# Ledger of designs, part 20: miniprotein binders against b1l550

Target 1, 279 residues: b1l550
Amino acid sequence: MRLPEELLERARDIHSEAPSHRIKLDRVGSFGLKVPVEFKGFLLLAEADVWVSLPEGRRGVDLSRQVEAIYELSNPPKDPFSLCREAAISLLEKLNYADSSGVSIRFDAPLQDGESLKYYGVEISSIASDEIINKIRVEILGMTACPCTAELIRAYKSSEIAATHTQRSLGILEVSTKAEHPDPDKLASIIERAMSSPLRTYTKRPDEGGLVIRSLSNARLAEDVVREMIHLFLEEFGHLPEDTHILAAVRSMESVHMHDIYAERSFSLDEIRKEISSH

## First folded at step 3 (miniprotein)

Design L23
Fold by ESMFold2-Fast, scan of step 3:
Structure L23 (fold): chain B 279 residues (1-279), chain A 105 residues (1-105)
Amino acid sequence: as target 1 above (279 residues)
Amino acid sequence: GSVEEYLKEALRFVERILELAYRVAELTLKALKTNDKSLLDEAQQLIRRAEELINKAWELIDKALEANPDHPEARELWERVALLAEWVKILQKELERAYERLTGE
């Protein structure tokens, strides 16, 4: 049977052929790859996306070379930051038609919580072209409490009413920089410190009461939490290049409403410093 | 044996399982690139070996946890073996897809 060989031979060249429409694509690649990484002494199974730009004159990308790039660099498992940067560079070396490449690696990061562990979300990206842009997104759950509870705290006999105004909130910090990736544990710490209180992996009833009282004593709107996250970020990471871009956001899962409350601010370091200094 | 001996042996199995898993991924990718079915057969043997070592590692970890359910090192190794077991399952599915692509089975 000669036909299968001819079909396979044509298939090998199909990606280099002209497309039906001469349109550039920004991101084409392999998404949802499972890759082991070593993070702060932990062996984790991460999920990776790898992509390249595709020029208007080329029909498709070589997916096998994309997978090869990340797998070659993941043996033995290494830190996800180095893997992300090195794989993005390797993609450009292997796929010479591309003018940019990118790698994103997602995992749940362990964080010491007393004698146990809790987890927070991390997504790390490196985008390579004439320069390398490093991105990191950290998401962690905490507690917020309505500021009107400040008055209720003084009316201690009404503590049952005060408890109805505590809720889970998701804090988000995303950083895009030409410098190395910020430490995700420090970003997680900033988010937790900005909230009314952190969430615990395990609490007994007396500890639960303490968390609620602490939340009520540190009552904050979602808007307050975002402003505090920005303040704390500038204290820890204000030394990053001025063109570093940050997104700070909070999604409050309101227990007394059928909807969530969301607050965010995106900015460059240059932009935010000028704004703060004008006040 | 002591709990410490069980955990040291389990760690050796974890390291070996990781080596086997990487080699399976490499062989599967190479088979697809070279259209060489024999590399898939080799990868399948390595998956079977990895599964055997996963079971042996869990047996040793279970002995350590039976002595102390909250042993930090035993719990860490249990999590590492669980992670590797899930990766080996993913590699098995990828191997099956590769085999089907090359043979039409």
Scores: ipSAE 0.000, ipTM 0.202, lowest interface PAE 15.8, mean pLDDT 79

Design M11
Fold by ESMFold2-Fast, scan of step 3:
Structure M11 (fold): chain B 279 residues (1-279), chain A 99 residues (1-99)
Amino acid sequence: as target 1 above (279 residues)
Amino acid sequence: DPLEEKLRELLERFYRLMLEIIRTLEEARKAAEEGNPDRALELLEKAARLIDEAVRIAQEIAELTTDEEVRRRARLLIELAYEFAAYILEEAQRILEKH
């Protein structure tokens, strides 16, 4: 059933009314939108959040205009990085009461792994105000092994490769920069190289043995993995602006402990370089 | 030295079992991640049996020696095996609750 046109116009007026309390809100918008994107030759169904800031004197935002903005830019499907940036700018231009806007797009990125594909998590955001800040978060599963356990076993004059326990670990790199979004495949590669061993969607029998041996030979604490991720990040992306902010983290899941092990470090490029130079 | 030879054999058997346990747990993890809880539980049960065997071997190592350092290390191996047992219980509980 259609609502009368007068009622629809009245409903629109509600958004411009004074709120119950004069409090600014940082993010108000449409979350969980399904949008098609093209990523490195793949057509994927991504999930998008679109939002704007809401000033203290306005009761609500124009949600329908937010949805229109991103879908107009999604047809035909385009690169999710361009979609993210362009939609954030468009929202800020169309909703003149807002002083900032943002778009986040999440998808599982395919990565070629021999003759099969594996997937890793990608979330990209663009936040527009008087400048644009681009964020990217990459999450990928890998294996870690306890160095203390490996060393204990080696102390018994075991074989050259000591047995130890291994566990699934989630590696996380998040980058916030005024430059373009970093290539997520390169971020995923950094995470995988920092871990004891990457996880595979399907491996041949010989490759499975190799992963176990690699994990045992390259045993690392969660703390070691985070430090290695930072080192590798600086080698690959040290050229980014000095005010670029990075979060490097690892969460060891399904470990032999009753709880997960978590290690992280947040830093700006300027901060980390000064720290490394002073020690 | 017959004692040293026996200790070497037990240590080699322990390490062989630990490798098999690790491989079995990795297979169980993959099965769970791929949505095959029955296979994952089957593999976790196999790992539990291997862990029980590893504990017995480590206990035998501790009983064979009067060297306090070797005994201390054997106790650490037992603790490691019990940590694996705790992991198996947690993983099985997680699978049963989700599926």
Scores: ipSAE 0.000, ipTM 0.113, lowest interface PAE 21.7, mean pLDDT 75
Fold by OpenDDE base, second read of step 4:
Structure M11 (fold): chain B 279 residues (1-279), chain A 99 residues (1-99)
Amino acid sequence: as target 1 above (279 residues)
Amino acid sequence: DPLEEKLRELLERFYRLMLEIIRTLEEARKAAEEGNPDRALELLEKAARLIDEAVRIAQEIAELTTDEEVRRRARLLIELAYEFAAYILEEAQRILEKH
C-alpha cells in the first residue's frame, strides 16, 4: 500500500523542525572523520572533526553537508592548515543557520631524526565566526633529568656531573591566534630544546651515552622546562598578535613515582610581556 | 618516485569516490523526502557500487606498497568505506520500512 503522498511530504526534514526546547548548541558535528592531507611532502591520513553551532530554532544540523564540505576540500589532498581554514569557512557558507564553525585535524607529523623519522602529535584547528581563529597543538616526547636528585648525588660523591634519574616527558605547546597557524616543526623544536634531551628513534650505544650525558648536564625540573619553552617561544614567535593565546605544558612520566608531574602556564602574548618586563 | 605518484593518484581517486558517494547519499535522501522512494533506492544502490570501487582502490594501495604503515593507512580507508556501506544499509532499511 503506497502511503498517501501527503504522509511522505510530512516526512519533514527532522533536522529543520523546531526543537522541544529552544536552546542553542555551541558544537554539533561529525568527529573522527578520515581525511588525506599533504604535510611537508608526505601524504598522510589525518583524523578530522567538523562542527557548527546550532540555533535555538533548529532541531538538528545537516551532517551530510558538513562531511561534504571537508571532503570537497580534501580532493586533491592539500596542506592541513589551508584545509582547516577553508573547511571552517565553507561550513558557514553551506550551513547558513550557523553563526560559528570549527574544524580540527589530527595526525602524527613526521620529523627528520638523523637518517630516520620520528613523529610528533599535531592538532590543527580553525574556528570561524565573524573572525577566524587558528589553533595549533603540538605534543612531543623528550627526556628530562631531575636536578634535585643530581644535587643530592653531587653532594654525596663530590662530583661535577652527578648521575640522576631520567624520565620521558611530554611537552605541549598550544597556540591560538588570529594570524596564520605557527609552524609545527618550530614548535616541536622549541619543546625539544627546552627539555634536557630530545628522544631519538634509533640510537647507537655511543649516541645513547651522549644523550644521557647531555641530560645530566642540563638537568631541569618540569617547571624549568615550561619556563624555557615560554622563553624560546617568545624569541621565535614574539611577532604574533598580542591577543595570541598560548598554553605551554609538560607532563613528566615519573620513573620514581606512580604519578606524573605536570606543569603549565596559560597566557596571552601581551600578559607575558608585561610580566617579564616587570622584573 | 613513480610508486609514490601512483599511490597519490589512487588516494585522490579514493577520496573523489567518497565525495561522489556523499553526494549520491544526499540525493537519495532528497529523493526520499520528495516522496520518490524508488529513486532513493536506486541512488543508494549507486552509492553501494561506488563504495565497492573505493574498497578496490584501497586494496590496490595496500598491495602496491611494501611499507606496513601505508598498508595500515589503506586498511583505515577500507574501514571508512565500510562505515559508509553500513550507513547505506540503514538508510535503505529506513526507506523500505516507511513503504
Scores: ipSAE 0.005, ipTM 0.148, lowest interface PAE 10.9, mean pLDDT 81

Design M12
Fold by ESMFold2-Fast, scan of step 3:
Formats: C-alpha cells, structure tokens, sequence
Structure M12 (fold): chain B 279 residues (1-279), chain A 99 residues (1-99)
C-alpha cells in the first residue's frame, strides 16, 4: 500500500522548512521496522532501524522514503548483511541533504546443535558517509565454572555437586570495521570455545555427564573467558584492518550471589598487537 | 516421537513454501522489468496464494502443541508470512502505478 501522493507532497514541504533552532541532529529515522531476511537458507523475521543525519537548516527528514528504501531492497528477502549495507547507501542517495546514514538489523540466528537448532543474538549495522563502517554484535549463552581441582574431583564422583558450581554466562563479541561484516557463526564459535562449555538445546543423560565433565575440566573465570575470546578472535580475524575495533565481554549469572559478574575489554587491532608484543 | 516428527515435517514444508514465494517474487520483478506487467501481477497473485497456504501450515503447527515456545514460534511464522503479503502489495502497487 502507498500513501496518497498529496499527503506525501505536503509532508515534504513541511520537512524542508527552517527549524525552530539551528541544531544538527545525528540520527533521525524509522525505528523498529519488521523486515524478512534470508540467513543461511533460513527465512527469518528481523527488526530494522534506519536513519540519516539532519542538517541544522532543515526541519525534518522524509520518513516515507526511508521505509520505501529498505522494503524495496528486502523484496525478495536477501541476506541481512547485504540488506544493511545496500540500504545505508540507498538512504544517502535518496536523501541528498544527509551527511550520513545508518541501518541496524537485529535477529536471532539459528545454529546447528546435532539434529536440533539453537539460537543466538545478532545485531548488525552499516553507517555510510564518505566511507562505510560495518558493526556486528553477537551474544550467545554458555556455561562457566570456577577453576578448582578439588571441585573437579567432587564432580567426577557426584554430578549434583558439579551442577551447583556451574553458571550460565552470556558471551559478547562486537566488531566495528571498514571491511565486510565478520561471519556471525564464526564469532559465536569463538565465544563457545572460550567458555567452559556451550549450552545445549536438548541434553540427554549421556550428554549431561559429558557437559558437566567438560565444563569442569575446562573451568574458566569470566576474566579467563574474555582473554581467551580475544586470543581466538586474533587467530581467526587478525587480518582485518588495523583500525578495527572490538569489544569482548562476558556476563556471568552468579548462582551464589544476587548479582552478575561482568568482564570486558575494548580495543583496536593496532592497540592489542602492540600490547601483546611488548609483553 | 510422532508429534516431534509431524512438527518437523510441517516446519520443513513451511520453509519450502517460503522459498517458492521468494522465487516467485524474483520472477515477478524480472517480468515487470522486462515490460510485462500482466505476467508480473499474475506471479504476485500466485505468491499471495502461497502465503495463504504458509499461514495455514503455521496455524496447524500452533494447534498441534500446548508448548508455549512452539506456539510463540508459530505466531512468528504467521507474522513473517504477512510481512511477505505486505511486500507483494507494495510491488503490485508499484507495477499498477508505473503502467
């Protein structure tokens, strides 16, 4: 369905007027749009935000053109990375008064877990100006366990005791780069490998024992997990531009306390390499 | 589990229909670009009928289960199908306005 042409023309007239105050706005747009995307053979419902910068001399943006831009590019549904980048570029082309544009797309990504699927969170964005900056954030749940040889011995003799000393943890990797978006499955894999053990969708008796034993044999503090995530990230994605910025974080839902434990590190590739090289 | 097998079968059928809708929409766009709006609209009508079938399958998934998470997912599948219906309406309107 299209809006009547007369209403669209009137809206454009109003938006081109001088504002009450000559103040530039960084982001003006349509937030919470629902768009279909195709991700690795799956048709998913994603949420999108689209925006442009607004110069100090213009009252408003043409919101209808923003919505048209992303929906035109989402028919047929395409991969969310191409949609994100192409929509950000299209917004600058269609709204010539803007200095920059951006698109964010959020969805739950399926990940194969035996014959079952589990899901992890993905948020991507592309911000276009004289250059394009691509961002991706991946969040996935896993398990952490306190490193303790005594606990490992106790867990081997009693699964109930072992279960009490493990916690659910959310691992987070966020990457901002001038290169293409990193593969979120690889980011999710890094997070899971850094944790004591991944969280399974369906756990049967044999898998339950293995999960507990693996978790305790690979026991890690939140601080250990963040350091391991950074190490694994550098192995997989160290080829990205030196000004690529990364956030690695873990949030542990501590069962023996009423609060969470949180550890994070943000860095550029240039910064972290110098730090590691200098000891 | 026979119920689990039936749910998997219905989900696979839903996704096959969605892939057919995507291909049909691609064909409709190509027909419109080649200057054949009648063919494009015919393909959009086909896509709309496939969406109705996809909604029917999602409703069947919801009716087979008392699991709140599976019901939530089935409602999400219906929402996805109706988003495609909106895209079909947008594309049909563009074709009608251009010709």
Amino acid sequence: as target 1 above (279 residues)
Amino acid sequence: DPLEEKLRELLERFYRLMLEIIRTLEEARKAAEEGNPDRALELLEKAARLIDEAVRIAQEIAELTTDEEVRRRARELIEIAYLFAALILFEAQRILEKH
Scores: ipSAE 0.000, ipTM 0.358, lowest interface PAE 13.1, mean pLDDT 77

Design M13
Fold by ESMFold2-Fast, scan of step 3:
Structure M13 (fold): chain B 279 residues (1-279), chain A 99 residues (1-99)
Amino acid sequence: as target 1 above (279 residues)
Amino acid sequence: DPLEEKLRELLERFYRLMLEIIRTLEEARKAAEEGNPDRALELLEKAARLIDEAVRIAQEIAELTTDEEVRRRARFLIEEAYIFAAMILREAQRILEKH
């Protein structure tokens, strides 16, 4: 029979001993933690992953210190951006054998839509080493319509054809930067403005007709939406560091075919400015 | 609608309890390491009472709403509280085996 003190000491010894194979691991941590965050006046229950790098000479990570780091910083609930960055820094301070740490926080962000709320997906991360890299991904559903379909409808003046050829699309903006995280509401706004028409949380027949008409009046291909998202992003966030990396993408759920259309572009701010200035 | 404010208050209270449970468990481990099993067991009993309170709050969150997403989240809070209860039981068993 062992004393509790002996069991705790044994656990610490195991983590610090040499592994079976001297192989570095990139991410070792606690995934799927439930953490409260305050976002734009809303208290939300978010999901967090916390992790550190593990050197080739060490067998394991102290997982309890990882959980402690994020929970200490989550009371009282704070904005997810500060929580993400502060927790990543705290992990490196508490686990000094690690070369890097990371924190990812995922939640559904509320967005006002008339008297109702709709939600869009947000995932943020901070990766700490000698410097901090902040990443944010925003996903939001909207509606698109093919310009070819719009031309056919204009020729025949048929709203019934329009109703059968509207498409749901998922817009995606992902930003990785040494600066602070961009405002996700502004990223969501860029996506919605680039699309033919945003989806509403609740629609009645008059609102449904309005969405179809707006979608047809502002018909865009997935390729058009990605280009417009990039254009709008540069107008709003062109001041970010030149090595800021962006992914802009659209997945359109094709109504006529049993497949999706996908368009994307990844770029750095330095790269895209040189490309645009060449023409 | 006061439901959003009530939900916020309950979530804040739940997380405050979860943090207190973690601190109490760490104090219990320290007491065990220092050779004070009576204090360790006392702290584990405190943590068990805090878990019961956390479960009650999560249940109240579930009862306040018909929103499927909020109810799904409340279920996960209940599951997390039970995970902490299992940790307390394992630690109590280790302390009892000492004797």
Scores: ipSAE 0.000, ipTM 0.152, lowest interface PAE 19.2, mean pLDDT 75

Design M21
Fold by ESMFold2-Fast, scan of step 3:
Structure M21 (fold): chain B 279 residues (1-279), chain A 99 residues (1-99)
Amino acid sequence: as target 1 above (279 residues)
Amino acid sequence: DPLEEKLRELEERFLRLMEEIFRTLLEAYKAAEEGNPDRALELLEKAARLIDEAVRIAQEIAELTTDEEVRRRARLLIELAYEFAAYILEEAQRILEKH
C-alpha cells in the first residue's frame, strides 16, 4: 500500500491541532526503539526511548521525526553516550515546538570476569533544554552477608552454614550531571567493592569456597553497603560539578522471606561534603 | 604490500555494504512502526540479499587474514544485522495479523 503524499501531509496536520484540554505534557515520544550501539568494542542491540515536551496548545508530537532523529545518528553504530547526547539535541532541532527533549538508552554491559563475561545493567539519558543534563544508572548483582551471621559462623568454623546466610543484592548508582556521563565500568567497580563479594560467572568449587569466605569476612548490612558506595564514589568522582546529584541504593533479595531489604540515599555533591565535614 | 591493499579494499567494501544494510534495516523498522508492513517486508528482503553479499566478502577477508579481531568484528556486525532483521520481521508480522 502506498499512501499519496497529500494524505501523509493531512495526517501530519492532526498533530498541530488544538487538544481537548490545554494541558502541557512533560514527556511524549517513542519508547522501546531497538538501536544498534558500540560499547567498548562490543556491538549490542540497545533499547531506546525518545521524547519531547508537548506545549498546551498542540495535540500531538511527530513520532516519525523522533525515530528519524535517533536512527540517522545510529548508522553506523556508535557509542551510546554520544548517540544519547546527539539525539537529544537533534530532537529539539527537528521538533521546534518542544521546550525540552530526552533520550534514554538501556543495555546490558559486558564486564570481564576471569576467562568469562558477566553483565551489568546500564541506562543512560541526556535531557536537553537550556542546558544538557546527563544521567547514568548502573545496576549490578553481588553478595552481602549479615555481620551477626558472620560472627556466629566464625564461632562454629563451618563454611556449610555460610551459604544459607549470604544474600544476593542489587547495587544501584545513579548520577545526574552537567558534565559528561561517568564511566559505567568505574561505577560498577564501586558497587562491587562496597559489597561483601561480587557475583562470579566462572566458579570452581575452590573459587566458590573463597567467595563465601570473602563475603563472611567482609560482612555488611544494606545500610553499610550504601555508605561505603558513597565513600568510594566521592574518592573516584569528587571532581564532578557541585550540583551533581547521586542516588546510591542497594536491594537485598531475602531468600528466607518473601520481601526484600532496601536502603538508599540521594544527595548532591555539595550537600554530602558539608554533611561529612560537620562530623 | 599487494595483500594489504587487497585486504583494505575488501574491508572498505564490507563496511560500505554494512552501512547500506543498516540503512535498509532502519528504513524497514520505520515502515513497520508507521504501519506499513508490506514496505517493511520488501526492505527486509533487500537487506537479506545485502547480508548474503556481506557474508561472502567476510569469507574473502577471512581467507586473506589470520587477524582474529578483524574476523570477530565482521562476524559481530553480521550477527547484529540478523538480530535487528528478526526483530523487524516479528513487528511486521504482528501488524499484518491485526489487518
Scores: ipSAE 0.000, ipTM 0.248, lowest interface PAE 16.9, mean pLDDT 77

Design M22
Fold by ESMFold2-Fast, scan of step 3:
Parts: sequence; C-alpha cells; structure tokens
Structure M22 (fold): chain B 279 residues (1-279), chain A 99 residues (1-99)
Amino acid sequence: as target 1 above (279 residues)
Amino acid sequence: DPLEEKLRELEERFLRLMEEIFRTLLEAYKAAEEGNPDRALELLEKAARLIDEAVRIAQEIAELTTDEEVRRRARELIEIAYLFAALILFEAQRILEKH
C-alpha cells in the first residue's frame, strides 16, 4: 500500500506549494479526455475537458481527482447533460481550494434524416461556483443562396450555374442559462428551419438538381437566417430565465477564392424582448 | 502469522508491478513524443496488461484479509489501478486519432 499512497501524497504536496508568481488562474485541468455517453438511445464516444480555478497561493491542481470525477460518473455511460452537471459539482467538492469548476463535453449527435442518420456538432458545458451556469452550442450544416442571384439562375435554369451560387452554411446557436441545457435536437431543428435547405444524406441516388432548386426557391441572406433563427428560438425557448444569453450565427462557406460571409447576434432574453417591443 | 506473510508478499508484488506500469507508461509517452506511435501503442497495451495483473493481486489481498482496514486499502489500490487504466485508454485514443 505504500508506493501508490506515497506517489499521490508527493504529488499533492507539490501542488500545494507556493507558486513562482502569486497569480490566480481561471481554468486548469485535463483537456481532451475520451468519455462514453448515452445520448437518446445511442452510445457515443465524447471528448471532455475538466477544469477548476487555481488560487494565487497554490502551485497546481490535483489532476487525478479530476479524472476520477469523470470516470466515476461515466461508468456506466449516462446522458451527457447529467454527466456534465454532476462532474462539475463533484470537482468543486473534491478540490476544496477551487472557487469554480467546469466541464465541457463534445460529441457528434445523430439526427434522423429519412431512413439514414446525419450528425451535427454539440458542445455542452456546466460551470459551477455559487451557482451553476449551463452552456450548449449546436452547429449544423445547411444550404443558402442569395435571393438576387437566385432570380438570375432561375431564368437560365442551368444546374451548373445554380450550383455555383449555392453555398454550404454553418448555423450556430449557443445558449448560456441557469436552467437545464436546452434540447440540442430542438436547437438543430431551429437552425435547419431557418436555413434555405438542410444538407441531407440518403441511400437512394442523389437528386442534386432538386436540392439546388429547393435552396434557390427558399433563398436567404446570412442576415436573414440569423434573424429567423432568433425568431424561432424565442418561439421555442422564450420561457428560459430572462438573463439567459444567446449567440445566433451563420457562416456561409463561399467558393475557393471567396471569403466566408459571417453574421451573428448576441443577446440576453431581456434585451431582445425590450428591443422588439420598442418597435 | 502465515496469512500476514502472504499478504506482505502480495503487497510487494503489487508495488513492483506498479513501478513497472509507471516506467512503461513513461516510455510510451516518450515513444509518442519521438514520433513512434506503433511503439507507443505497444507499450500502452503492455501497461494495460500489467494493470489487469495489479487488479488481480489487489483483489486477492481483499479476499484473503480478515482486517477491514486492509480490505479497504486493497479496494483503494483497485481504484488507483482503474485510474491508470483510464489514463492508458485516453492516451491510446489520442495516438490513434493522430493516425
């Protein structure tokens, strides 16, 4: 029983020493941990970051306690939201020198698309201190087209010309709230509904002409997409606390020699409601 | 006490095994850093097998002892071994992702 205890105690002694400079650090921990999670009936391999604040008088953090917190709570695999919140709380309990802790979990979430699955990006975080703040970020690809350009392309009715004026766009919704994490499938749905046309997978021969035509018939500017995402978000999640903070953004991925177009808006629920009510 | 002697033998074996695990893990990190992922993965696999052996020894200590404190410490050794197993799996996955 000697060597493992001696090693752990030696590590703890080093970590509790005074640092070279008396400076507080905001986030110190283990990043890029592989963790299995259960998400809506799927077993997924997620990537986790765990951290704590480090006070100005302490040299280092106890990394073994951080790994233990995640490992203990991830076996058997559970939903990533509960894991995120419970691990953040556990870190703060296990590492009493810290005044805050955090956990981020990233994974690709399956989304049913006809008979096949597609995947979208999810990152969730829980930050624990005197309160718990939950953050979720969803990224999903879709198609956009300029309305003015779409009119010209329809006149020519050429699939080659149409293809050069449709762009892949990445829709982004990020929510920070004291309430539970919003359902990422609902956030993904908001993004897809705001887009001109979502990117789809299917087992049958691709109908590329149909996809391009649909994108052109429902053409939106990046600015239009962001406004529509905000509108749909308020319809679905307007019940969240007034201090909930949202980022809505879209990045249109242009052709090889064009720069991306980016549009975003950050707001709290209180801010946006006052803004729309004043007009 | 013959039981006490056997428990001490198992503890000595566990300690030597943990030293070999630590050394093997450090060699794996060095191999990965020097751009030899195949060697790093081979060493991580070796470390994982040594962890399995360490867990078996700690379980044997827990089964043989009549002392609740010794049993509790043996359970802690198993937990430490699992912690190292998790670290080995994390590192193996990082190496595999690079290739």
Scores: ipSAE 0.000, ipTM 0.129, lowest interface PAE 19.1, mean pLDDT 75

Design M23
Fold by ESMFold2-Fast, scan of step 3:
Structure M23 (fold): chain B 279 residues (1-279), chain A 99 residues (1-99)
Amino acid sequence: as target 1 above (279 residues)
Amino acid sequence: DPLEEKLRELEERFLRLMEEIFRTLLEAYKAAEEGNPDRALELLEKAARLIDEAVRIAQEIAELTTDEEVRRRARFLIEEAYIFAAMILREAQRILEKH
């Protein structure tokens, strides 16, 4: 949507004025824009944030030009990776007072789950300055279970009922790189393979027992899942530039505790390779 | 090779025992689902005794072979049995609390 030209000119005049205080701002822009994207054959309604840096001597950014940059490039709908990169570059070209720009696009991505679809969270970003940094964050639910095989027999022999639970866990992989965005389906696959089992859309009670058994026979702590995600990531994406930065994390809703368990590791490819090779 | 024959015999006995364990656990699961926690607990006690026997056989197998895949498979099945039993115990507890 567009504003009348006279209103846009008036806004530009105000934004070019000196601010109340000469302080640089890192990110100023339009957050929560609805944009259509095409992802692997699906037309999805995504949510976008666009921003630029604001120098200490300027009161405000030209928000209308930010919105124009992303909407011009989103018609017709295109893949969110190209949209992110192209819009971030366009923002710097259109707003010459800015030192950097960024675009983030969030959506729920469909993933085949047997005969049905399930969804996982994706956030794709591009940040432009003298270089372009591409970021992607994938979040997907799965199951984890505390490994307590020996404890079960002991608890039973004591005439007490074992309180061991499988719990839903959120797996997170975030990648920041100068290369192209990694394929989010591959990142989602890494997370699911690292978990005790994938979360299914629905099962009947008899089938549910078998699913729980499969989940628990591959019982893993949140810490185990994070380490496995890193291992699997290196197998699939170890070819990325050495300065690629990764965050691997798991948030587990534990039944024994009144709070979540959280485990994470941030690293660069250079850093992790040196760590693993040391013996 | 006498050791290979002994290993085969132990693996066969182990698999038969695991089959009995899972059959017993499935019966316990059905008892819990049908609202009979007392029967579920009796079957779980039987399964616990069978699991103890399976652990002994798995230890004998481990002493006769360093094959990591055979050892991994045995541990996987035992772990799966423990976990299935824990799930059934939890379900029996829920039913007992309702009554």
Scores: ipSAE 0.000, ipTM 0.157, lowest interface PAE 18.0, mean pLDDT 75

Design N11
Fold by ESMFold2-Fast, scan of step 3:
Structure N11 (fold): chain B 279 residues (1-279), chain A 99 residues (1-99)
Amino acid sequence: as target 1 above (279 residues)
Amino acid sequence: DPLEEKLRELEERFHRLMEEIRRTLQEARKAAEEGNPDRALELLYKALRLILEAVEIAEEIAELTTDEEVRRRALQLIEQAYRFAIEILQEAERILEKH
């Protein structure tokens, strides 16, 4: 879509004015744009944020130019990683007053689950300055089961609505790197393998019992899942640059209680290797 | 063979526990029917504890055995014990909802 030239010129005049206060802003842009993308053979509707840094002497950014840039690059739909990187570079080149630019793209990624598909959350970004940093965050639901036998017995006795000692947990892996974005399917696989059991999109009654039994036989605390995710990540992605930063986290969600259990670890590849080698 | 004797002893202990679990569950259902939910829940709690003990015995059988068929059988016993745990938890839910 192309905006009227007269409106674009008016916006540029206003944005070039001096601000009320000489304060730099880190991120100014258009957030929540709907953008079609092609991901592994699927056409998906993604949500995008585009932004640039704003210097202390300038009142505003050219928002319409940001929107035009990403839509021009998204037609026809392309893979979200290339779109993210190309748009970030393009914005920095076109808006010469900016020190940095960024693009984030969020979508639900399909993953084959037996006869059906399930979905997991993906957010990618590319941040351009004198270098390019690529970031990816994957979130997927799975099952965890408490290994504490005594606590299990007490929890069930006190419950007004009986639940299993299995619970849904959200696994999170976030990677920031100067290399290309890691494959989100591989990150999702790491999270699922670290859990007590993956969550199924569709199960028959017998399959549901098997899922619960499997989770109970592979009981893991949130803390266990985070450590296992880090271990599996290092096996799969230990080849990434040493300054690559990772966040591994698990949020255990309880439907009966008003609180969640949360465990996380953030680290660089250099940091974690030194820690592991000391033991 | 000392190992075979130990494995037989563990299997006998497992089956005795499963019989006690079934008997305890029956007592729990009777207490619930007689309008004594507190007693029913106490018995279900006892049954759940016995199930966890049965799982520990089956795990020990799986660890000690060098026979793949015996190990496979032990894993099936663990699965059976967890199926009873699910039944107990569902019975507890019915009692809590009603009362």
Scores: ipSAE 0.000, ipTM 0.141, lowest interface PAE 16.5, mean pLDDT 77
Fold by OpenDDE base, second read of step 4:
Structure N11 (fold): chain B 279 residues (1-279), chain A 99 residues (1-99)
Amino acid sequence: as target 1 above (279 residues)
Amino acid sequence: DPLEEKLRELEERFHRLMEEIRRTLQEARKAAEEGNPDRALELLYKALRLILEAVEIAEEIAELTTDEEVRRRALQLIEQAYRFAIEILQEAERILEKH
């Protein structure tokens, strides 16, 4: 492919020009790229976002070099953790005017569910500057049972196991650390254990009944789920750096209301340890 | 190879589009010089549409090609096309501000 040299020269000059307003931009890049990754022996097509900062004196970024950086590293396909880190570093090397770079890779991670597969959403990111910050976000659906309704029905019917409404809930764990990316399967397991019950890809009628009974016996508010997620996270990942930042959240898709219930806590490991130790 | 034939077709189509863009931009400049801003703007918007079509073709080439150099060139063409689209829009704005 040869473009006319005159069009190529003009197009090259535009992004190197001084902008009309000398303002730094934090993120400029390509979003929604498709990249192959290898995850736990699966070859997956992931979505990728790649970006760099843009200094105040430059009108635009070299977008082709950004896209090149991730695709060069994606052949042959590799694990998404290494791809994120290596691509973020490569972006800063290729785009020497940037003081920061970032890569985000999103896909549905396969999770074994008996003889079947379920999935959870994962976003793996790395941000490079003077330091490298690794970020992972895990989202998995589970089931919650409302304890408030259960107690009302228990009080009214004097039954040991009160019927309550159940709802699907999205659990979210986001971890940002200077260490290596936490294991996403462990994060998914924390979320599932914090809920009233996990979801199953396929349930036989008896198994469905068992999941409902389990949820009723372990009724949790969205707030309880978030607190349990934090507790379980501290047990599994308490060895991470103290400046590691965590977001634990739950979105419960309410069946009684037209709106969802949402609960979250954002914290660093040092902050939450101080909070727990003060009680 | 059906893939190689498809890539050749896409490359030929891309080249034809780039020639049409060049002609359209020359006509737009001429129209502006002749004091016909409305025609100049119409031609600039035509050029912009053709640039977007050229980007789509270059993206398809980048996805389908197994040749790393062809991929690199396609990605470079995408970048250049978008930057050129910005120039066209700014030229259109300048014409609108003067009239």
Scores: ipSAE 0.000, ipTM 0.145, lowest interface PAE 14.1, mean pLDDT 80

